# VH-VL binders against q960a1r229to459, part 7

Target 1, 231 residues: q960a1r229to459
Amino acid sequence: LKGDRIELLLPKNIDQFKKFKKDRTVISSGLITRFVSTRNPKEFSQKWISTKYVKEFNEITVNKDSVVVGAALNIQKMADTLTSSLSINIGKEIDSFIQKFSSPQIANFATWTGAIISGAKSSLSVSDLLILFNVLDAKLTLLNNSGELTQVAIEEFAEKKLFATHTIVNAIFSRSLTGFLFCLKLGETSEQDSTNFNFAALVGNQVSRIFVGLGGQPKRLTSLEVHIDAL

## First folded at step 19 (VH-VL)

Design y5
Fold by OpenDDE, last read:
Structure y5 (fold): chain C 231 residues (1-231), chain A 119 residues (1-119), chain B 106 residues (1-106)
Amino acid sequence: as target 1 above (231 residues)
Amino acid sequence: DVQLVQSGAEVKKPGASVKVSCKASGYTFTDYYMHWVRQAPGQGLEWIGYINPNRDYTDYADSVQGRFTITTDKSTSTAYMELSSLRSEDTATYYCARWGYNEYSFDYWGQGTTVTVSS
Amino acid sequence: DIVLTQSPATLSLSPGERATLSCRASQSVSFMNWYQQKPGKAPKRWIYDASNRATGVPARFSGSGSGTDYSLTINSLEAEDAATYYCQQYSTEPRTFGGGTKVEIK
């Protein structure tokens, strides 16, 4: 779409996306109207590119050892995919945790990438998805400005603020995780996936992963992990 | 024992609507996703959509997107699928099917509801 | 979408014979399931994750395969095995089914 102030490209595949990504702001929506209404027209970027119709960004792949979720999927679809493809002791907890997410409107329409990026940018609030990705040891496939793909841990993504220079293509979750997942959250907000407090623990017959969110980025509780694993 | 019991056969004209029900029992309804699969006469099986009963979130196959609507009534452990703007090609037996954990398959099926669309 | 092609479309054999049903995927799949359907009845889960028999499935049934090629084998066919068998993949969305193989007992 071309307008007087705004140009929006709607690539159909990742190759097209790569070609036109430079000098464009990435958006998950195919509609500009939603963003125009919320942002100051004076600061609104003129060039946009959408992930919404990119085939590869909408793909779900379930492998024996991993599940891959495309970047264009909404939060709920991502959660449902994990619930459906991981063990019951993990999947059910994910489903329950996301159920307590912000308004269904947000979960149903906002992309999980948007939530992850927002969480990664935040220094005050705690992100539900961010702690979930951390406890599950999620990997992100990133596209840089040169058109190259790399995989990074979610911790690295946030720490290095890679959202400023990279586009998320997909998330990769391990299907080899065993044990039980426990998630808790308090203080949900209506507009974000942020809370005042959240906690996530993966415990069982594997190396435990335990994270707490009480402001800013989730913090790993390594000492507690060691204790649990020694039991 | 897990059971999925569906409503009876329907005959409709093109353009009409019909709502099929699937009552679940023997398990916690909200713990499992309910899917719908249809089978045209003499043909194979086609996945057409699902619902997460906890969030009432739905997703559909392209072939039925915008025409079919899946809903739930948690109080009665019942899933519904409303078929609107019916076409002749929608003539099929429609099954509700539960997606099972760990074994990643449709572990329980309803008995099916035949919907016939004819002029 | 992943296309699953089952062969043969129909298999007619005598009791006691061995039946081999094939399911070929248009691309590699991670999880393959099989369902048994008798006329006028709903499908029943029969084999899950390529090689696991569902509860109540006789030992004469077995599943195997990986990548793009999967098979269901019935050792020593019995009359009750007459049905259509469908393969189903869970590797990509949407989940898809094969066209089915109808097993007839002579």
Scores: ipSAE 0.907, ipTM 0.965, lowest interface PAE 0.4, mean pLDDT 92
Fold by OpenDDE, fold request of step 22:
Structure y5 (fold): chain C 231 residues (1-231), chain A 119 residues (1-119), chain B 106 residues (1-106)
Amino acid sequence: as target 1 above (231 residues)
Amino acid sequence: DVQLVQSGAEVKKPGASVKVSCKASGYTFTDYYMHWVRQAPGQGLEWIGYINPNRDYTDYADSVQGRFTITTDKSTSTAYMELSSLRSEDTATYYCARWGYNEYSFDYWGQGTTVTVSS
Amino acid sequence: DIVLTQSPATLSLSPGERATLSCRASQSVSFMNWYQQKPGKAPKRWIYDASNRATGVPARFSGSGSGTDYSLTINSLEAEDAATYYCQQYSTEPRTFGGGTKVEIK
């Protein structure tokens, strides 16, 4: 960062945030979102935009059919919200899964958005949050460079690498999911992000959702889903 | 049967600290989040914070942020709340309350602990 | 924060009468609960998710509502129903309570 002009912007609402983001490339999302703009051919400007004071990034909304979690929230707060707002058969497993996910320090301070982006960028790392989002069929509300909001599936977000051009505003989880959630992970140590394998299965009266994490975007096991649903 | 049993009444001076307890029984302590709600004399109910016993993660209302600390002892199935830098406005009955699954409500409450802050 | 306004603040009725308690939210809420509190006692869950009676709650109690307007109704009041009733929303954090309606039996 030596020699670069860094500016920290503190928008007070989503409209101000949009204005600050306009015509800037997204580098990261979360509590502090970094944008890079090249307005001068000879100079680049780095601007950091804090989401701390923007309600849309920090709010939790529980609807009848969905749960909405702001992008600025930490991993644990997101997990607790899902645990508290989804059925016991799903919520308890989320709570347990996140308990084993990472160190409390990371979970308490890192945004879920940051974790999702990190996982989506990597083809090698196994992301526990990515598999959770996939098995729960999560949607993301994204803000593009034009200031428009769109909703996309987590798969599309990763596949199209939308983290490069869009800012995550929130995640949307369905409350209509039925059945039981099963999650597991394998790693060398419990204190480090050493997960080298994870698995998530939502099995119930609805169509089963089964994913395996071997690195990068989790793989959906559709054949297994069909088999289980036929039982 | 699920029961939440709280510690006894406390009288403190402004600036002092007090720790109240909530012992849970009749269920797996770590499976449920424990919340704290207070009620000033003659007033309504105010949510002030919660703890996830599995991770010891806590969150607080702005009104008590930085002054109140919620903790748990899993071995005794007990939740604690330490109230520090007490103010007269903190005079209230404090309740621990379990957040229930599926029914999305506080399904069980402690009997309450009255904390009086007076000079 | 979502503000819940309960009305009336106090309701004085005779046994056998019908009581209607109102809870209005400053914005639309998805889950509304009601708690009964008697003097010197802890609140008790009474109605959850707008219209479901908790275990042990008499059939004369009912809840209804959606959006910003919710109500608790007591058909044919009994002396034991004298208490303060609080509504509580679970739609936006932090979870908030109404100011309560005190039901008095003449």
Scores: ipSAE 0.902, ipTM 0.965, lowest interface PAE 0.4, mean pLDDT 91
Fold by ESMFold2, fold request of step 22:
Structure y5 (fold): chain C 231 residues (1-231), chain A 119 residues (1-119), chain B 106 residues (1-106)
Amino acid sequence: as target 1 above (231 residues)
Amino acid sequence: DVQLVQSGAEVKKPGASVKVSCKASGYTFTDYYMHWVRQAPGQGLEWIGYINPNRDYTDYADSVQGRFTITTDKSTSTAYMELSSLRSEDTATYYCARWGYNEYSFDYWGQGTTVTVSS
Amino acid sequence: DIVLTQSPATLSLSPGERATLSCRASQSVSFMNWYQQKPGKAPKRWIYDASNRATGVPARFSGSGSGTDYSLTINSLEAEDAATYYCQQYSTEPRTFGGGTKVEIK
């Protein structure tokens, strides 16, 4: 119930971020509040480091075969980038799907990384952004504690709980995806929950990808993929 | 056919503001992002920013941040760009331009609105 | 920001001659577009993704290049080709344009 004293570092580039990351909680959302207390009645503190102003975490690169979106971008900017740079049958569905699950106030403020980490940690919630990353076979570039970069699939990030030991630097989406993306979300209004069920399918591509969200990590429907690819 | 029709030329004093309109027709207005680009006399083109009309989300070039405001009125299929605290350096022709998904380029442009800032 | 440098600033040639317009990027880009602009008029999409002609663009126009070096070529110049041509990149934000090459017909 008492006030909390927080030191927040705002590094400007990845070299500064690596140097000062040490023993600090990384803020990967646009804003979070954390309360920390001790048994000592007068002493408590928390040290944080933000990704918000790191140049490399705010970059967008569109290559022939990929779109790279920095970790500090808000959800809406990421969505608009993907919509503008992927094929129309995929991009327009991304644009439509984002409208259904994130209000402008949240999407304009919250980072996609904060939402992805929250989804990856949860065993109960249904994450719309996480299923979108899964259906698009998103890759993440991760920074470990020793300053090394590695690239993993979104499924591996969640499965191996890499959010506990790594910092997300960017996401990478293929521009070689073809076919049609279909996304569905269904929420029960009696609980102020935004999503009870979601579904995402990319069909007509070289390999279909179909996922369902019922709580926790999205589940891939490999049997249905094989059936759809045969039709 | 796609058309982008902009409002007429403006003459303004330093410190004033200007609001340029861009009325779209021939397509579903909310299906495409609208961008604004300016061209100073005798100079090249400079990207200002864009709006996602479904979300009213805007983003601007860092070099022009702070004085530009892009908005839409979906009921009239019209995009607007407002520039405040006008300076003589803002004298330019201002264009709206639609982003083309299949070609990843600006596929349709408004005719341009000349804004002249003089004392 | 990626700076696009176009050369020459002005190219004055006779009908039937071959014109080559250069666009150099300050760093590698993956998407380069070209726009034609006639005096007092809005730009028109001309070449997209380095080499694809927009609808209605004559076959005498071609685009090429990759990385930092791109060009627009007019194989047999015609009077109607007199205009300023701008390159534009879509690989990093913000989208940026070159300073233009003005093509004049003698």
Scores: ipSAE 0.727, ipTM 0.883, lowest interface PAE 1.2, mean pLDDT 85
Fold by OpenDDE, fold request of step 22:
Formats: structure tokens, sequence, C-alpha cells
Structure y5 (fold): chain C 231 residues (1-231), chain A 119 residues (1-119), chain B 106 residues (1-106)
């Protein structure tokens, strides 16, 4: 390696991750060369830790009532999991929505967690995954600095900026969702999971969820939901 | 009626490559994931990979990672598997199998393609 | 990976007898399927999601189970039931199969 000395740990399980995360910056990549070239560490001897090989972060669990997707999975795998595990009217829309990404290559390599965090940090760009997670009422399992696991709604994660203090372990989706999912997006960029506009609506014989993204965090259209549910 | 028809038997030398086709009919090809499962002679079934024809995303078992490639031709509703750097251990009958939505099972299978790797 | 252990490896019974095939998972699974395979033929989906008979499967076949223990039962064996039956789980990736139970009819 040329340049500043860096240390990258590749824990194999969550216990190792917990143990070594304390003074390290979390990264999804397992490639040091890529890390050095893209982020250019400002400080000598920086310490990093990767989620790439953590067993629990790579697990997919399909339960009767829920789907659990590990944080280290790429966007494509996450999408496939949801598509195949949710109702056909929802799953097919997810598949289509993800298929319209401007850069399939990015979706092959980028973790969904990276996209979610990037979207949550941004005040300008709109994340397609973020709006998808919101409309599906996704829950995140988070690991704090004390090594404790908690579950929070995706809205809370973004609102409280929990990405600053927590590590995403997995996402949990309900398999009991019914109805129809509608997703739209415009103005995609190839640099990141971002667009200028997106829209997502889950409607049917259940409580409707409707979100619009015009910049930053998706906005829930509660009044519209109430209207639709009254029809 | 849903049908999966695979190409014929193959005999290959170690180090060679083999490509097997699976033609699907009776359903919308892009609506279902196509999986591949192999079975060594006298042995059980082993999942080796799948493809989402709509997004062309693939995932492979560790046992074949780096040597196994699944592709599709949407125009002909055909899935392909290619295995390179063949080994004797790759001798097996290879099946394409459709994954059924919401039934969480392989609902349709091809007839199988026997691949024999021998010196 | 989830390991599925099927027992017995071979089951030899006479027509009319009851057959019980067991599939035990190394950890709890949510979805279990069974496939029937006859010699020289491709597997056929037989039971899906523990207890649902696939189209064309006779009523004498039934599936049950939860958690780590699943079973396939043939209430009254017929000659045509001679085959190897495989269980398969979907709860975690990768999808895995049991070693199979060969049912032989005397």
Amino acid sequence: as target 1 above (231 residues)
Amino acid sequence: DVQLVQSGAEVKKPGASVKVSCKASGYTFTDYYMHWVRQAPGQGLEWIGYINPNRDYTDYADSVQGRFTITTDKSTSTAYMELSSLRSEDTATYYCARWGYNEYSFDYWGQGTTVTVSS
Amino acid sequence: DIVLTQSPATLSLSPGERATLSCRASQSVSFMNWYQQKPGKAPKRWIYDASNRATGVPARFSGSGSGTDYSLTINSLEAEDAATYYCQQYSTEPRTFGGGTKVEIK
C-alpha cells in the first residue's frame, strides 16, 4: 500500500464487530485499495472496520410474518429478496422500481445500507430506497456504541440522524402488507442512489401509506392517505 | 402450460467449459426467477445459483463461485448456465427450476441435463 | 447453511402401509417443501409450505411440521409412490435440500 497507513478490520461475526467497532469508522467495502483511492484518508493510521464479511450482516431470513435483510447485502439482492417475499402486487412493483436504476452496476455493488444512509444525510438528493423503505414501513435493527441492539422505524432513523451513532444491522419488512404499491422516480443520477423526484404509494384494503420525495427526506402525505382510506 | 426444456447431455474434459440452456414457455419469462440445481450421481440436490431475468441479477453458491455464470435471453425466454474450469466433481445432472412466488418453492423443473466431466 | 437431515435413508414397505418421512433442520425454518423424484426423472414439487399438496398430488399424501421438525406422510402406500423424497427449506439462504428418503415398495 502506498500513502498513509490505514488499518481495516474484517470481522466475521457481529461479536467481533462489536468488539472492534469502538474506535473505528464503519465501511461496507472490504477493499483497502478502493478505500484509499476513493476516500483519501486525511489522517495517518486511520482505523476502519468493514461490514462486508460479518455473518449477521449478510443474512437473509424469511419468516412467516417478516423478511429480514442484512445490512451488508447489495441493493440488487435486497430487492430480489423483497420481490420474492412480499405479495405479488407489491413485489413486482419493487422489482420494476429497482430495475429502473440509472446504473445497474452500482446496484450490484452498493449496499442498500449505504444508499439509505446517503439518502438520510442528504438535504438535496432523493433516495429511491429511502422512499421505498418508508412506504413499506421498514424497521431497522441498529447497533449502538454500547453494543446494544434496538429497532426503530426508518422515519425515526432519518429524523434523529441515528446514522451518526448507530450501525445498521438489518432491515425488517412486514410480509402482511396487502394492496398495491405504486412507485415513480425521475432524474436519476449515476453517481449515487439519488433522483430529483420520487413517489411511492401503498394503497388497498389497509391503511394507506403515501410518500413524495422532492429533496431530502421523503414527505408523508397524511391528508391524502386519509382521503384515500375514506373512499 | 408451464414448461422448462433443457438442452441435451454434455461430455467434457477437465478444464473445459459447458453451457446448458433452459427454454421456458407457458408464462411470462421475466416474472419469475430461474434457479439452477444440480445432482451428482446417486447424490442429493444442490442449489447452485439463480437469475432474476428482469434485472439480470445473479447469485451463485460458494461451491461454484467464480466459475458459474447464469444468463438469459429474454427474446427467446431462455436461461443459460455456463460452468468453466470443469472438474470431475462437477459431474452431475443440472436442473433449471422456476421459483414460485408466494408459494416459496420450486414449482416447475426442467428435465435435467447430464454433464459428465472425465479425462 | 441450514442442514436438513432426512430419516430414514431408505424405507421399504408393502402396499397399503403407512409411511412417515422425517426432515429435521439444524435450525428453525419457516418454509419447508417436499419434492418427489423418480429414477431418471426430474424432481417434482410435492408438498409446499409444510402442508400444501401440489397440483396432482394424491390425497393420501400429507405434510406437517414446524420449527425444526417436518414430516411427510403417505397414508396408504401404492406402488407408484416408490421414489426418493427430498425436503427443502427457504427460510435462510442459500436454499438447501435434505439428503432424501428413498421409498421402496415391497
Scores: ipSAE 0.895, ipTM 0.950, lowest interface PAE 0.5, mean pLDDT 92

Design y5
Fold by OpenDDE, look of step 19:
Structure y5 (fold): chain C 231 residues (1-231), chain A 119 residues (1-119), chain B 106 residues (1-106)
Amino acid sequence: as target 1 above (231 residues)
Amino acid sequence: DVQLVQSGAEVKKPGASVKVSCKASGYTFTDYYMHWVRQAPGQGLEWIGYINPNRDYTDYADSVQGRFTITTDKSTSTAYMELSSLRSEDTATYYCARWGYNEYSFDYWGQGTTVTVSS
Amino acid sequence: DIVLTQSPATLSLSPGERATLSCRASQSVSFMNWYQQKPGKAPKRWIYDASNRATGVPARFSGSGSGTDYSLTINSLEAEDAATYYCQQYSTEPRTFGGGTKVEIK
């Protein structure tokens, strides 16, 4: 898509993406992109590149020990993949948790990557996906400006603010996690997309993982983990 | 015992619609994904879509995207597939199949519903 | 999509003989299943995750393989084993099936 105000490239694979990424803002949703572009004044001009049609950003791979979810997938698809690919004791809770996440419209059209980045950028908002990624110890595959791929923990991604310099290609989840997942979301109302507080605990694993979200980065409750693991 | 019982055979004209049902019993309906697989006469098996009954989340094969719709009725533990804009190439036996948790396979199948599309 | 190629298309053997069915994937897969289908009947899960026999499957059946190459073996064929066997992968969406191998008993 080309125009006087917005130039949008739609690469088909990661190599094309790497080649054309320079000086362009990365976007993920074509529908949202079009909607935003129509609302901008005539003086508005930007160059964009979309992940929507990049093959590697849209792939789901289920391995014996891991699940890989492409960055261009919507929140619903990501959630469903995790629900279906992890143990029932974990997957069922994910399913339930995501059901309370956001409006169906947002979940259907917004990418999980967008949600993760938004959460990571904010010091105030409570992100449900971010806490989920933390409790599951998710890894992110990142593309840097040099065209190299690296894998980092979700905590490192947020802490080092890698969203400023890197593009998320996919997320990797371990299928080796055992135990039970417990998630809690509290908002102003049951129907609101906003979250004031969230909680996630994976217990019965070799090492418990417990996080609380009050805004910004979820906080790990290590002392509680130690206590739980001693029981 | 787990059972999947499907509705009877259907004969339709091109462009028409049909809705096939699959009643599940013997397990918690919302705990398992329900898939649909079809088989044209004398041909192999083709996956066409699934639903997570808990969230009513669906996904479809490209070959049927936009024409087929999978739904559930939790109160009756029944999955439905509506086939619209029928084509001759949609002539097949349609199976509902449960996706087995942790075993990553179709562990139970319905008896099949034959849908014939002819002028 | 991952393409599964089964060979041979048809296998005609006598009772007591050994049958080996092959399933080759166009790319590496993590989960491979086998289904048995008799004429006019629905498929039945036969082998899951490459080598696990489903409930009720006789011990003469075995599955093996990894990566791109999988096989189903019937150690000593019986008349009741006459059917079409399909392999099916789950590693990349969409789920796909092989073309099937028809086993005939002479």
Scores: ipSAE 0.837, ipTM 0.919, lowest interface PAE 0.6, mean pLDDT 92
Fold by ESMFold2, last read:
Structure y5 (fold): chain C 231 residues (1-231), chain A 119 residues (1-119), chain B 106 residues (1-106)
Amino acid sequence: as target 1 above (231 residues)
Amino acid sequence: DVQLVQSGAEVKKPGASVKVSCKASGYTFTDYYMHWVRQAPGQGLEWIGYINPNRDYTDYADSVQGRFTITTDKSTSTAYMELSSLRSEDTATYYCARWGYNEYSFDYWGQGTTVTVSS
Amino acid sequence: DIVLTQSPATLSLSPGERATLSCRASQSVSFMNWYQQKPGKAPKRWIYDASNRATGVPARFSGSGSGTDYSLTINSLEAEDAATYYCQQYSTEPRTFGGGTKVEIK
């Protein structure tokens, strides 16, 4: 009757993570805080595995054609990395946009993966980070339960609900993007019909990318892209 | 026209603290991230960390002790680096350096601040 | 951390000679920068992204390399080129520097 316990694994590399991941709930740093504050740990049993100390999930790699940002990084560090690694007309807008949607207290501690998963799960909320990933054509590297790695576009990750069966390892952003990034966030419209709206456009690239957030997954505005590309 | 002007040399005893300033001019201070790099006498360069002045967000090399604190004062366009609990091996010249966009390198450097830690 | 090993530590040559400075990375890198530092002075950006000369750098300087092996070449050495040259990678955090090659004019 009294056998409840919590097993928390703290792997240091991806090979250890793969070995111990089976049947465990992947947690962020926020769950570690909750774990240590549990009043009666013998009252529940959970098998957890953390990404916090996995070296590969904390890595940042800048290649000629891409920037790779590990899954365990906080939102602010990811934003600063992209700002420093992409062209100035894109990077400066990323730096500006994050200031509009996340307080320093949240951005400095929350992981970007937590925010992306939260946005991808919701059919109601408007996620600023998710629209940013969409406009930048972000790819995610995913780890399945068999230890295999695959890469998907951010749109596919949310549409196919891959957060349910896969662990995010990193995000990949193209450094081949050119042109200008414009991002907009609008607050509440009314008290009884509060709508949060956002918009992101990358124009002057070979093919423009334009998205709007009205709730749930950002919607691509391909008709507007064609019009803008004609100018 | 871009200039980074650092505070003067300092002589400190072990266990003390030092705060080095880096005043920027010729550009909009909050448009660029500021980095700090040190160089022990006769040695190479070691990256310490950086600050995003819009967010006051900092990050530091794992190899340095948790004794460094980087801050800014946006109203005076000045970055600061504070090092506490000084040790003799902290004797070095400390540079501020601006990260250049599109060239992905440190495009402007301060003149350096020599910190000497001696009994 | 990526370790950058520069060689030789000191290169003493006569004016007009060709100087070749080596920088080897402990693993493949995509970006290599070079900085020139004169005694008592701050480093100065010299070569960025392996081969691009910074503004004001004489044409006698060239950079090359990829993967783990990079070099800085001074085609016809002049007295003003006496300095220490540092390579620096920007491919993974933390950014790291080589130990430097001191170029001396005989």
Scores: ipSAE 0.707, ipTM 0.871, lowest interface PAE 1.4, mean pLDDT 84
Fold by OpenDDE, fold request of step 22:
Structure y5 (fold): chain C 231 residues (1-231), chain A 119 residues (1-119), chain B 106 residues (1-106)
Amino acid sequence: as target 1 above (231 residues)
Amino acid sequence: DVQLVQSGAEVKKPGASVKVSCKASGYTFTDYYMHWVRQAPGQGLEWIGYINPNRDYTDYADSVQGRFTITTDKSTSTAYMELSSLRSEDTATYYCARWGYNEYSFDYWGQGTTVTVSS
Amino acid sequence: DIVLTQSPATLSLSPGERATLSCRASQSVSFMNWYQQKPGKAPKRWIYDASNRATGVPARFSGSGSGTDYSLTINSLEAEDAATYYCQQYSTEPRTFGGGTKVEIK
């Protein structure tokens, strides 16, 4: 490999991560592979820090009322965790939806955090994980530059573009959701990670949650929710 | 009626490989994750890995990472575990176990396959 | 990893007596399951989510607990209850089991 030496720091815990994050660009394991393949290393003079080996970013916690998934986990592991820890009417649909999401290679290596950030940055792309997180009313634990942790809704994360200033530590999913989850994805080919349209509906919950993805942030169908909830 | 039927006992030498099978019936094979749990003689139970049959995604315990491989054949509703680079400490009865929805437990177990690793 | 410590290791009692098996976790757990295993047989799900009896489990069996402390109780022991009972947690990955309590009937 010809080019400038890229310095990559691999912290083992969140304290180390906090200490060295200030002057480094955060990368996930999946992004490292793509970065090396697509960009000429000769032009890269930046210091990098990885979440891959940070203990707290790899933790899975199943609580009575919530599931917590670390930011360093790949998409499939995140999905499997949700499938295994949520009700059958929600979990099975997640499993099925993610199966259609991308190639196994991408899902097995790319972090869910990377996918969420990529989706949140785009105003045109349709993100399957964003719609899933929205329909499930997911929360994100964020680390700011001061080393403080805050919790925000996925909608706020995207709206305020917090990916520019914060690092995702984990995602929190409610286990109190009831009803059935329905997800739909339409893409050009079954083997490509392209999505032109997606749809997600949680029906039978105290409050229905219905989203449609046409590009950028998923749109919530509030009127439909109100109508369904009135039935 | 849900059933998990495993292959017969195996005796191997250190460094050898063995493949254990677990045939599932009575339910849709791809709807459930299949886990593997082992039990050394006279010892307790140890989780060693699982597979998502829909995606063939696997995860393993650190103790077997890099040596054990879980696979599935959807056409026969069978899960496999290949044990490579066998060590004496791998001597155990290996169980396949289904992870159940809603009840968050291993709801069905195979009868077990004893693998003995001896010089 | 969460360590589950079961006590006692062996419990020898007479028919009709009450048996209490303990499972203590190194940290708080959300879901605790119990499995019954007879000699030479596979484990069977016995209690799930701390207090729910699996299908076919006699009413004399009960489970309780929260946080770090869980227990399995057999109200009136029968000869067929002779087995090793294992607790298992689903709160953190990897999922882990206790060392087991062997119940012997005199």
Scores: ipSAE 0.910, ipTM 0.967, lowest interface PAE 0.4, mean pLDDT 93
Fold by OpenDDE, last read:
Structure y5 (fold): chain C 231 residues (1-231), chain A 119 residues (1-119), chain B 106 residues (1-106)
Amino acid sequence: as target 1 above (231 residues)
Amino acid sequence: DVQLVQSGAEVKKPGASVKVSCKASGYTFTDYYMHWVRQAPGQGLEWIGYINPNRDYTDYADSVQGRFTITTDKSTSTAYMELSSLRSEDTATYYCARWGYNEYSFDYWGQGTTVTVSS
Amino acid sequence: DIVLTQSPATLSLSPGERATLSCRASQSVSFMNWYQQKPGKAPKRWIYDASNRATGVPARFSGSGSGTDYSLTINSLEAEDAATYYCQQYSTEPRTFGGGTKVEIK
């Protein structure tokens, strides 16, 4: 889409995306909202590139040892995929937890990537997706400005603020995790759009993973993990 | 015992609509995703869509996108599929199928509903 | 989409014989399932995750394979085994089925 003030590229694959990514702002939507166009000065041309139609960003791959979810997928599709491809002791809890995450309207349209980045940028908000990614020890495939792909842990992504320099291509979840997942969310309202506190614990035969969210990056409760694993 | 019971056969004209039902019993309806698979006469099986009963989230195959709608009634543990703008190519037996945990397969199937589209 | 090609299309054998059904994928798949369908009936889950028999499936049935090549074997055919068998992959979306192999008993 080419307009007088805004140029939006809709690449169909990752190679096209790499080629045109330079000097463009990445967006998850295939549509430029009327609000973006009205806020731009008449003399300022903005260049955008969308992930919405990139083939690799919309792919779901279920491997024996991992599940790969493309960055362009909405939150609910990601959650359903994890629920369908992981053990019942983990998958059912994911399904339940995401049901409480946000309104269906938001979850059906917002990308999980957008939510992860928003959470990682904030020092005050409690992010349900961040705590879920942390407790599941998720990895992210990132594209840098040079066109190279790298894989990093979700903790490293947030700590190093890689969202400023990299584009998320997909998330990788391990299928080797054992045990039970427990998630809790507390909000100020009865609605699904607010979180003041969240908690996630993976306990079982492997090393326990326990996180608490009070704002900003989830905190790992290592002492509790050690205690539980000693029982 | 888990059972999926579907509604009876339907005969429709092109352009018409029909709604097929699938009543589930023997398990917690909201704990499992319900899928729909169709089979044209003498042909193989084709996945056409699914619904997450907890969120009423749906996804469809390209072949039926925009024409078919899957819904649920939690109070009766029933899944529905409305077929609109029917075409002759939609003539098939339609099955509801539950996706099972851990075993990653369709573990239970309805008996099927035959929909015939003819002028 | 992943295309699953089953061969042969039809297999006619006598009771007691060994039957081997093939399913080839257009690309590598991680999970392969098999379903049995008798005429006028709904499909039934038969083999899941390549080699696991579903509940009630006789021991004469076995599944094997990895990557792009999978097979279902019936060690000693019985009359009740007459049916069409479909393979189904769970590696990429959308989930897809093979064209089926019809097993006929002479």
Scores: ipSAE 0.907, ipTM 0.965, lowest interface PAE 0.4, mean pLDDT 93

